# VH-VL binders against Arf guanine nucleotide exchange factor SYT1 (SYT1), part 1

Scores and structures below are computed, not measured.

Target 1, 216 residues: Arf guanine nucleotide exchange factor SYT1 (SYT1), of Saccharomyces cerevisiae (q06836r405to620)
Amino acid sequence: SRRSSSIVNALSSFVNLRSSSLSSSRQQHLQQQQQLQQKLDVSLEDLPPVPAPEFSDSCKDFLIKLAPYGKFIGIILTEKDDEFKKNCLNYLLTNCFEFKNDPLDIALRKLLMFLELPKETQQIDRLIMAFSFAYYKAQKSYSKKKGIECPWSNADQVYFIAFSLLMLHTDYFNPNNKSKMTKHDFVDLVHNDKYSGGNEIPMAVLTYFYENVTAK
Positions, changes and structure headers below are counted from each chain's first letter, unless a header gives other numbers; Kabat numbers aren't used for antibody chains.
F stands for the ipSAE by ESMFold2-Fast; E and O both for that by ESMFold2, at different seeds; each is averaged over both directions (binder to target, target to binder). V2 = 0.75 x the mean of E and O + 0.25 x the DockQ between their complexes.
Where letters were taken out, [cut] stands.
The coordinates of atoms that the task and the answers printed are left out; those that the model quotes come from them. Centres of patches stay.

## First folded at step 1 (VH-VL)

Design i9
Fold by ESMFold2 at other seeds, look of step 5:
Structure i9 (fold): chain C 216 residues (1-216), chain A 125 residues (1-125), chain B 112 residues (1-112)
Amino acid sequence: as target 1 above (216 residues)
Amino acid sequence: EVQLVQSGAEVKKPGASVKVSCKASGYTFTGYWIHWVRQAPGQGLEWIGGINPSGGYTTYRRKFQGRVTMTADTSTSTVYMELSSLRSEDTAVYYCARETRITMIVGSPYGMDVWGQGTLVTVSS
Amino acid sequence: DVQVTQSPSSLSASVGDRVTITCRSSQSLLHSYGKTYLSWYLHKPGKAPQLLIYEVSNRFSGVPDRFSGSGSGTDFTLTISSLQPEDFATYYCMQSIQLPYTFGQGTKVEIK
């Protein structure tokens, strides 16, 4: 089955203060925002302007303000190279996702079930970099607790493989691409990399990644 | 052998368009971004934009937005840069270049390792 | 946009000289995850640019060891320890930390 929508629901629960002092217009506005998130053609431009963080906001405080934006939270937090928003993104990824028991391809699917991938390349970079750091930390901590070696050398290696999987997915499922990347092409491309440690990933693992990403 | 081979020199009038090709060989074409960089006479290098052949994703420098279009043909391993509404200041040598690291996105500390030979585009009445 | 400036714009040198070119960016090129997004290129008229140095200090494959890079943050240096006849060219630094990618204005190294 699909991954749960618990992340959006958890943030929505924080937004719902449910006191009789809240105006009905404000409550209707929040509920309308969530309904727009569920529609297929809703874009970020269709929603009210994104609130700016206040000086006293914690990451949690600001994420609660962003809850009505649902799948667009990743786009909002990566719009600019901003340290506070980067910290909020890290908070979200560590507190609303569980990665420690997941292979990278599954963790990436979980991320993208709940967050829309930005269209602007620098935003994609910031999102996937934050994901890769959070994933690496979760894997390293879990491996240490279990007394085993972490399968990843560092966060940059995770980042490289995560992007390789995204590249493969977009290449394979692009209907305009008539010359799709083969298993051989993908495995060689990643395994020949000596800059980010792609060459350290076992060939069998890369083969399974290809098969899992290109399956339906 | 990893190569990028560009189409030949072009002479154009102001207001016309030009389409420069860049044919890749010796590597997995869809695994790397291709960038376009130009050098006008007496000037330095200027980044124009880039394309990811696998996703068709493009990014353009703001001054070229609306005048430049980059496309890729995966069946021939060729990228194209089309620049429209040409002006005399668009006279330059245009280079395609491969980003060193495979990635879905632009942005790498590893630079651009393979360059085409350059295509002179001259814009004059 | 991130501006990068080189100094000097040109210099004259003899074979065997030590040559130093500096590159300064308008903001840090250190990505928060630990890599610095600066590279150096050599360019001769009628030829394509060639990658010399990536990530501040790493020589690209086939680049002679007389070329070295250093620096951090906003300040970077390319050094040619003993200039050879084939080294007379224009040198560029480039930042790739954010779009648009930007080059320095170039440093022309000429024979005197």
Scores: ipSAE 0.316, ipTM 0.676, lowest interface PAE 4.4, mean pLDDT 84
Fold by ESMFold2, look of step 2:
Structure i9 (fold): chain C 216 residues (1-216), chain A 125 residues (1-125), chain B 112 residues (1-112)
Amino acid sequence: as target 1 above (216 residues)
Amino acid sequence: EVQLVQSGAEVKKPGASVKVSCKASGYTFTGYWIHWVRQAPGQGLEWIGGINPSGGYTTYRRKFQGRVTMTADTSTSTVYMELSSLRSEDTAVYYCARETRITMIVGSPYGMDVWGQGTLVTVSS
Amino acid sequence: DVQVTQSPSSLSASVGDRVTITCRSSQSLLHSYGKTYLSWYLHKPGKAPQLLIYEVSNRFSGVPDRFSGSGSGTDFTLTISSLQPEDFATYYCMQSIQLPYTFGQGTKVEIK
């Protein structure tokens, strides 16, 4: 019916973000669409006021209301420390993104291809923590399904590595930073961590991350 | 030896500015937030602000907004804190301190593990 | 701002005594993803502050096992099980769950 068609269309927009099996041509088209949005100086303040959640809204119901806000959904759901919005963000990342067969750097790129990174540090924290939780659960479930051990100890470890990759990208590509972090420095910095399990990540994997992040 | 070494004591007049340096050694400088904390005579510790040398991101406590500037020089592994419009209540020992774990955002449950030796700033007429 | 208060503000003790210091925050220091953002520091005049305990109860590297931390939510305790001569200092708790970071007012542990 018409209600079913509207819901299916909203969900199909989010479902397109769930597939790691997208062809190279489809991935290039999606990347171009995201780049055009970034090229346009569109801000959240240029859009209609964000609707408030209604008392009876499920996470899915509210996310459908947010669909017109596109790349700003992550910013909206992290504006403040709100349990309902946190649950909606977890729902989005679990159901509309597909991470289970992805290395962390690829999964992080997928996230940021379709969601704008907030400017406020506490919003960044909430977004990346939610991503890390969703990624860890996806990796854990995938590993069980395939009968292999999950390479990650917990979501905090994922969070630490994800932020390390963002830090590396920011450091390496900042034109004002003349003393850029070398491969050896990055690997050593992360592998010496005893608090969030960076020391448990093989040096070869950290080397791979450095090469991939700095190559782009 | 992971170490933070600060510049020497300063005596300033009210209304002047002071710039304190904090040189890091023995670790990868750009991976860690550096905070500034002061202790006035007879008082406890007071957080002033922090800087992440990766990207130069800064955050300042509201009461210091407009009077404090923090900068980082990655080529010398040195952080600077400049405090302007000095008042007598700014007389304090100023410490730089490193966040225990690397992070892009300010804040962690792991505290601040390495502290500079402190710099006495005296504001007198 | 998150306010953090310590008790007592000062105490006198002898070598070998058990010392307890409490720290109370104006709101929970538990982050929604399960970590608690409370740390303890030791500070002697003329010396740099030293990290003792992070995340409520974890001893920092090289900190003797006579130091222990406990608590949850808004209420926290630092315990020194058998006070040593080098332990006479001022102790601070700090919250780092949100800006600005705030310290307790300090607890000075003095020789009786």
Scores: ipSAE 0.337, ipTM 0.708, lowest interface PAE 4.4, mean pLDDT 84

## First folded at step 5 (VH-VL)

Design c1 (from a15 with heavy chain T30K, light chain S32D)
Fold by ESMFold2, look of step 5:
Structure c1 (fold): chain C 216 residues (1-216), chain A 125 residues (1-125), chain B 112 residues (1-112)
Amino acid sequence: as target 1 above (216 residues)
Amino acid sequence: EVQLVQSGAEVKKPGASVKVSCKASGYTFKGYWIHWVRQAPGQGLEWIGGINPSGGYTTYRRKFQGRVTMTADTSTSTVYMELSSLRSEDTAVYYCARETRITFGGVSPYGMDVWGQGTLVTVSS
Amino acid sequence: DVQVTQSPSSLSASVGDRVTITCRSSQSLLHDYGKTYLSWYLHKPGKAPQLLIYEVSNRFSGVPDRFSGSGSGTDFTLTISSLQPEDFATYYCMQSIQLPYTFGQGTKVEIK
């Protein structure tokens, strides 16, 4: 239907990372436009007041209302522990990002290229948890289609590794940090985890993650 | 052995500040949130706040905002909690406690596995 | 904020008794990936609190098998199957699904 196509087109034009029939020039232009929005140093406070959800709004309906807010959608959807906004965030990450063929570090980079991290720790946590759920579902679906076992045990494991990559990135690239986390420290820290299955991830894969996250 | 060792007991006058230290050993300090929990005489356990030594992120319970400050020194693996404008009702044993699993948001389903021995802070004239 | 409430506030029991303590949360502690953010602690005067149970029902390392946890959603129980002399203490549940962390009021287990 046109409403279904309209929401997909609106979200696709904003955050579409899925393969499409668009030409390379159009893909490049869309990507440049999204990157330009990220480069502009505007505050969410400087934009018009965020519309409240109407009682009859679906997640799609509300996300269409949020499309003009660009990179701030993640901040808006995580501002508090709100079930409707959580469902909208899950919808966005499931339907407007394509993670099936991505290593976790690349998928996380894609997320942060188009959505600004919130400033509040609880909001960041909600965003990364929602990302990890969406990523895990995509990986599980892909593995089923290919007839292989999913490399991830559950969404908590994905969250733990995604968090660990974000923690490594902020530690390594903080110019005020004189004692950066070493490869061996990072690998041991993650691989010693018995609670979320960090110990199940091969050390070679963790080494790969360290090298890719810390590379320029 | 994973340990949290706290500074010794303190006696303070109302209006003063106290700074309690919590030195971690036996694990990779940067990866784990440290929480502060107190128990006033005859009362239950009360969470005060927490800090992630990686990045220095802090979260404080509302009633303490404005008079509590938590800091971390990664070179000595030590967390500090400073409580200012002390009142008699701040008399309590103050504990630091480590989050069981590393986490970004300061929460996990695994509780707090390692606790410091406690620091008695007495606020009296 | 998420609140948790315990009952009873205190109880008297004899060595060998089965003891149960309940904890109720103001909202569900179940997270989307199937983990429930509830833990139990033992606290004796002059000692640090000790983690007993994490994620509802998992005994922490070194905790005797007479301690067990159960429950789901908003309602949780700590059970001591056969009370021992060293078990006379105050017990706390804690929710960790969000900050601020909040403890129950405590349940003091006293010798009859």
Scores: ipSAE 0.537, ipTM 0.747, lowest interface PAE 1.9, mean pLDDT 85
Fold by ESMFold2 at other seeds, look of step 5:
Structure c1 (fold): chain C 216 residues (1-216), chain A 125 residues (1-125), chain B 112 residues (1-112)
Amino acid sequence: as target 1 above (216 residues)
Amino acid sequence: EVQLVQSGAEVKKPGASVKVSCKASGYTFKGYWIHWVRQAPGQGLEWIGGINPSGGYTTYRRKFQGRVTMTADTSTSTVYMELSSLRSEDTAVYYCARETRITFGGVSPYGMDVWGQGTLVTVSS
Amino acid sequence: DVQVTQSPSSLSASVGDRVTITCRSSQSLLHDYGKTYLSWYLHKPGKAPQLLIYEVSNRFSGVPDRFSGSGSGTDFTLTISSLQPEDFATYYCMQSIQLPYTFGQGTKVEIK
């Protein structure tokens, strides 16, 4: 597993300018700000206004501009249905996360260790969809290299299972919830799905997912 | 059998509130978003908002923001929609509808497969 | 908001006729992983709306095969290959790629 600051450190490498004393001072200042944000439970509203993308920005260029925002990068990139920001999010998830050897529940935990989950449901949906696309592509590539069949039918199936795990987590750990979703309810809910291939996931695997999610 | 059963017709005066219920049965209630859609006389279908009973997340169409509240009671598998500050333009049949597949964000490519029978709300002086 | 525009607003047809209804969205309804977020509904006076077709072309269970959907991206079509007396109704397309969900204005199909 990675430490909580590893995404911040990975993004900080985009701004490393060893050739300048002022640039070195800026890098040190950015690193200190990022660490302080993590310790102080700072909200996005307390930070400077998010820069707008410039016409000439690549995804990498814009992500470098977002590096000081740390865990809030996911919220920023999903704020609205914006094609450039979607491409930047896909770039981030493809290049800054390693999903190839991870079971889905572990990959989802890695994502959420480093990116704060948005509060708005449509932003959460955009984040999990992007994650699922990146995860599926990584699994497809990994399976091809190993000469085995990819265990996932498509990205929509990955999205459905990833969403189901997140839904279970929020239901189970809601302190105001008197009647938690049971293992049987969760497994049946997911396994009854014919639209996104939930019925293709063995019930034992879904049971394993339930136990892992509710234990943590 | 999967069903959504709504409360009966209401007659209200302008400025009042109405609370419509939608009782679900025949499926695992907590997994599915419930949407509310209305149709005013002579008009098309208009989405009002939706709720995920798991976690209680809500999303409302902007024109209703501040006037609509959706809640869920998981112990009775019932969703409620309350619309306040009623106007004559709010006269409509109000439907609850279930998202076909569970989803986190309240959207899917599979539409809304199960609808309540509708509740007529009449706002008249 | 994503807007969908439906055409025509009404039509009159005889039993046995082929009818075609179009729906255009203000942006593509295709997601990156190949699903298109467009559905069609039938609505009769005094009844709840009924899902006819989901994801452009898939008939919902119990829907007769005279109903078909087609299209991609921003342009979609509902076709009734041989109109029956029970098919008089108002038909709606709906985009579900984002909230708020938005419906077309409706197409009222009247039997001559």
Scores: ipSAE 0.540, ipTM 0.752, lowest interface PAE 2.1, mean pLDDT 85

Design c3 (from a19 with heavy chain T30K R61A R62Q, light chain S32D)
Fold by ESMFold2, look of step 6:
Structure c3 (fold): chain C 216 residues (1-216), chain A 125 residues (1-125), chain B 112 residues (1-112)
Amino acid sequence: as target 1 above (216 residues)
Amino acid sequence: EVQLVQSGAEVKKPGASVKVSCKASGYTFKGYWIHWVRQAPGQGLEWIGGINPSGGYTTYAQKFQGRVTMTADTSTSTVYMELSSLRSEDTAVYYCARETRPTIFGVSPYGMDVWGQGTLVTVSS
Amino acid sequence: DVQVTQSPSSLSASVGDRVTITCRSSQSLLHDYGKTYLSWYLHKPGKAPQLLIYEVSNRFSGVPDRFSGSGSGTDFTLTISSLQPEDFATYYCMQSIQLPYTFGQGTKVEIK
């Protein structure tokens, strides 16, 4: 298996920067559970074997079975290219997270606050892709309900920006990197993109993202 | 203009090492993976590995594991590929190429849009 | 690793001919969320490879409209609708759905 501890370490620290204020008791309880697991160094291998889905399980049925695994649910649902588990992940992100009012950087931090990142690059990709689709659908639905234009063109645009934020974070906070990506570099990188619509994102929004991601 | 410029041809003996440079210009260097691809005489194109200058992550084809090292110097916008324990079968033209779109993990559906001019490495006694 | 195989390995054609090249992948190149990770390259001796087609069917900037790509899943085709003198070259498909990137073995298009 491919394991990239440097990438996971860099990405997991993303959650700790400019954390949102606690706004609900459920978010507080989930955050406390995640922090305790990190302090106790609990790993997925220390938990009982993950139950297999039963043929008749709905996504909700299976997610209830996974509830004891807490932060590891994302790892479990992305372990393999599995259509049922992908549907369960989409269900989780759509029904158990509220992204409607969040800027993308905050929504991404919220995701990673409650779900541990997988250690394999393909699993991370599945998680962030699923997040990007759920985030886009939430934004689209919210915009329609309010009678305004959705600020995002499609889920691929969200995906590209989400990974651009993660790449900025890993570059900026790499202690071995003496020549960090500047705001101008980040804005140019995203605004020159014609393939995923990065060029359609207002420069003021990109500046906001840079400042939030690079803040101590 | 986006450009990749490689170092000149090399002649090496079996068992030696070679280090080929690839200098990038005209774009934000740290945002894009740089891949290395070679073509031996009479053969097709073969991917060797790649490096993300942002974050320092590298991935190598299994065939080259243990013999290849890729590094990046962000102060000069230059990527290096070092191949050790050279064999006559390593005689090839070596290309660097840029991933078309920035990506953290080095894959995209958009291919490799900018290529260096190639560096001939000849391994003979 | 994902493998891709081209057919034919070589062909002879005249200026004005329609040319087709097939690429087959050992597994689907369709990513979970709708993009297909297949590109085509042109390579002439003494020159760097050139990107022709990305994501199955999109022509790269500056590529003439006589070049087109099609296919899905595991089966892909590059078509040159009316071969020109500058089109005699070796053509490669490449999968980019995962590293290591892999190329087809190449198809050499020669003048009759």
Scores: ipSAE 0.561, ipTM 0.780, lowest interface PAE 2.3, mean pLDDT 85
Fold by ESMFold2 at other seeds, look of step 6:
Parts: sequence; structure tokens; C-alpha cells
Structure c3 (fold): chain C 216 residues (1-216), chain A 125 residues (1-125), chain B 112 residues (1-112)
Amino acid sequence: as target 1 above (216 residues)
Amino acid sequence: EVQLVQSGAEVKKPGASVKVSCKASGYTFKGYWIHWVRQAPGQGLEWIGGINPSGGYTTYAQKFQGRVTMTADTSTSTVYMELSSLRSEDTAVYYCARETRPTIFGVSPYGMDVWGQGTLVTVSS
Amino acid sequence: DVQVTQSPSSLSASVGDRVTITCRSSQSLLHDYGKTYLSWYLHKPGKAPQLLIYEVSNRFSGVPDRFSGSGSGTDFTLTISSLQPEDFATYYCMQSIQLPYTFGQGTKVEIK
């Protein structure tokens, strides 16, 4: 299946955002493997039928069965709202990704480097929500270990900021958009939010995010 | 004070087009979806479509696909809804409404908090 | 598409009465991570619709205590505990879990 709307197609370029941090040899190896997969134009439909979970499967057991599906694991685990698949996705993001040392924009790039973005908007939403929960959990645990205050109030705040970054990207890099979102617009959009705690994020952090997302 | 102010009533003949404006003020225009909802005489509320002024992304109800176009002018903080090939059943009051919170895909659990005053469009020979 | 159905279509009541309106959706409005995408609106002739309740049970700014919402999954209720003269209007529920947004058919609350 192909992407179903123009906004989801625009989101597929998010992985091209530049990072200022030094990449590890492991990250570069995984990037090379992902690039080869994209060059071959392999789709999920070209692979063997996805196995159904057995009632005795743990999340780990099922993820082992999904390992041959590589970048498509995110699509598989978000295909329908399903409690077991939701738990498996949370397990994957918590145990197989390292988010504790990353700013949110970098963590989001890592996610999308290794997992293909789903084509349907509801699947994208489930993936980004699961990511936001795992990211918040990693940040909270890291802050507790270091004896500092967690910079995030809850996972819903992370989710709101993650989608705000994606919205900024799709606006700024749309070649048909003649009037790009300004730094002031982005900061105001997030800082005026009283429903997800966007107003609690320091202005300096929001300007940092704007500069990093738009630096291409 | 957050406001949406719509253009005035219009009378059109079948087959014509109408373009209704919705001017936003009191908030940062980009980022909040603007939805269009209508009410025909004796009928309930019907969603037509919506636009995110950030990038101009739109989605339309299938019933209106091919006849409706929504655009945004960020320099004037104004959204436009153009409905073409008008029929008598398009006679209705047309409302613009703001999504309560910014969203990328135009959905949220928070509803639509600010509504325009409505624009009566009458289609008759 | 998600459909929502209200009942009753209309009702007659006196000032001071307790009024209940129900809304049923064709599928669950509960999002995977705990939010429910159901809101309620008040609509009077000649005026724009007004948001009353968001996320099932949260009163929008300035909405009186007599309005309350409840429910889960597919079944939802708006309650007006003691009807006031300004409450005679048509009430709509709306699902916002996906586009297209869909409204219930409306419930007209009329003076007895």
C-alpha cells in the first residue's frame, strides 16, 4: 500500500533532518542497512504472511518472530488497536532503543531511521504515542538515577511536542509553501498550549528545537 | 480575545460557486485546524472539511470531494471555503470553527472551541 | 466512517427538570492511550454552536455546573441536572477520533 494523504507523504522526509551529535559506529552500520533496504524497494506485502501471536507468547517471544520483518515491525504492531501489540510495541521501544541521552528531535530521528513510518494516519498516531511513552519513561528513569528533575511532566507533553516538531518540518520544507512558520509562530504555538503542558517547556528549548528542525 | 469572523450572506443560482471567508484573530493562526460545518434548514450539523494553515493541508468529507476547496492566506489570517456546482440542497448556514488545540492530522479529544458567526448561503433560481 | 446516533430526537421539559440525552457511536471512541474523543455542543437558532463538554466529561470554560457528561467506549450521556430557561436548545454530540468528524442527529429540548 502507498501513503494515503499528502501530509503523511511529507512526513516521510523527516529522517533527513541533520544531527549535531557524533554518530556511533553502530548507528552508522544500521543506517547503511536501512539505506540498502530502501534501495531494493521491498514492501511488507512481498514478505511471508505475518505470523499471528500464540496465546502463550510473551512480548519478547512475539518480537523474536517478527525480527525478519525489520523496519516493518512498527507497521505490524500498529496495524490495529490491539492491547497485545501495544504491549509488544512498548516493550520494543523501551528495551531495544536508547533514548535517555537524546534530545527529543534526535530520538524521533532514531525511531524513524529504524522503523518505517506507517502510511495510515491512525497507525502513525499509535507509533508516535508509543514512542512518546517510551521516551518519557527513559527520560524519567535517567533523571531519577542522576538525582535531577525530569524535564518532562508526562508522556502526553512529549507526544504534543513530537507532533509539533513534525508539523514544523512539514510546513518549513514544503516546496509549495510560500509563507513558512517563523520561530515566533512555532514558540507561540507550543507555549500557549494549556492542555498538554506545552506552556511548561522553556522558551530556550523551543527555540533550540526550531533551529535544529529548520537547519537544512 | 480569540475570534472567527465570516463574510456576509450570499444568494446564488444553481451551478454557480460561492467563496466564504473566515478571518481569525487573537491567536497564532498557523497550527490550528479550521473546520467548516453547515446546517441546512431543518437538518443537523454536517462537517464539510478542514484545513491546517501550517502547510495548507486539507481533508474533505467524501460527499463534498471534487466540489469544495479550502485555502488559507497566512498574511491576513484568513481561511476560505469555495463550494462549486451549487445545488438547492446546498442552501445552509456555513460555519467555520477552530480546533481547540493544534494537531497535525486535525483530530483531538478537545472539540472545536471557537466558531464563526455563520454565513447563510441561499441557492435558488 | 464513525457514526454517532443520539436519542431522543426531541423532548419536552419544564424549568427545573433533570434532562438526559444519550449518544451512541458505531465504534469505540477510546484512543489506545486513554483519551476518549467525544464532545457535546449547544445550538440555538440564529447563533453559532457552542462547545459544552470535551473528552466526555470536562466542562468547557464558562459552562455551568448543571451540565455534566459521562460514558465510555461507545455509550455517552449529557445530563442537565436542573433545566434553566436558557437551556432550551438543540444539543449535539460529536466524535473526533477520526476525520470526517460526525455529529449526532441532534436532540431538541423544548419547553413543555
Scores: ipSAE 0.545, ipTM 0.762, lowest interface PAE 2.2, mean pLDDT 85

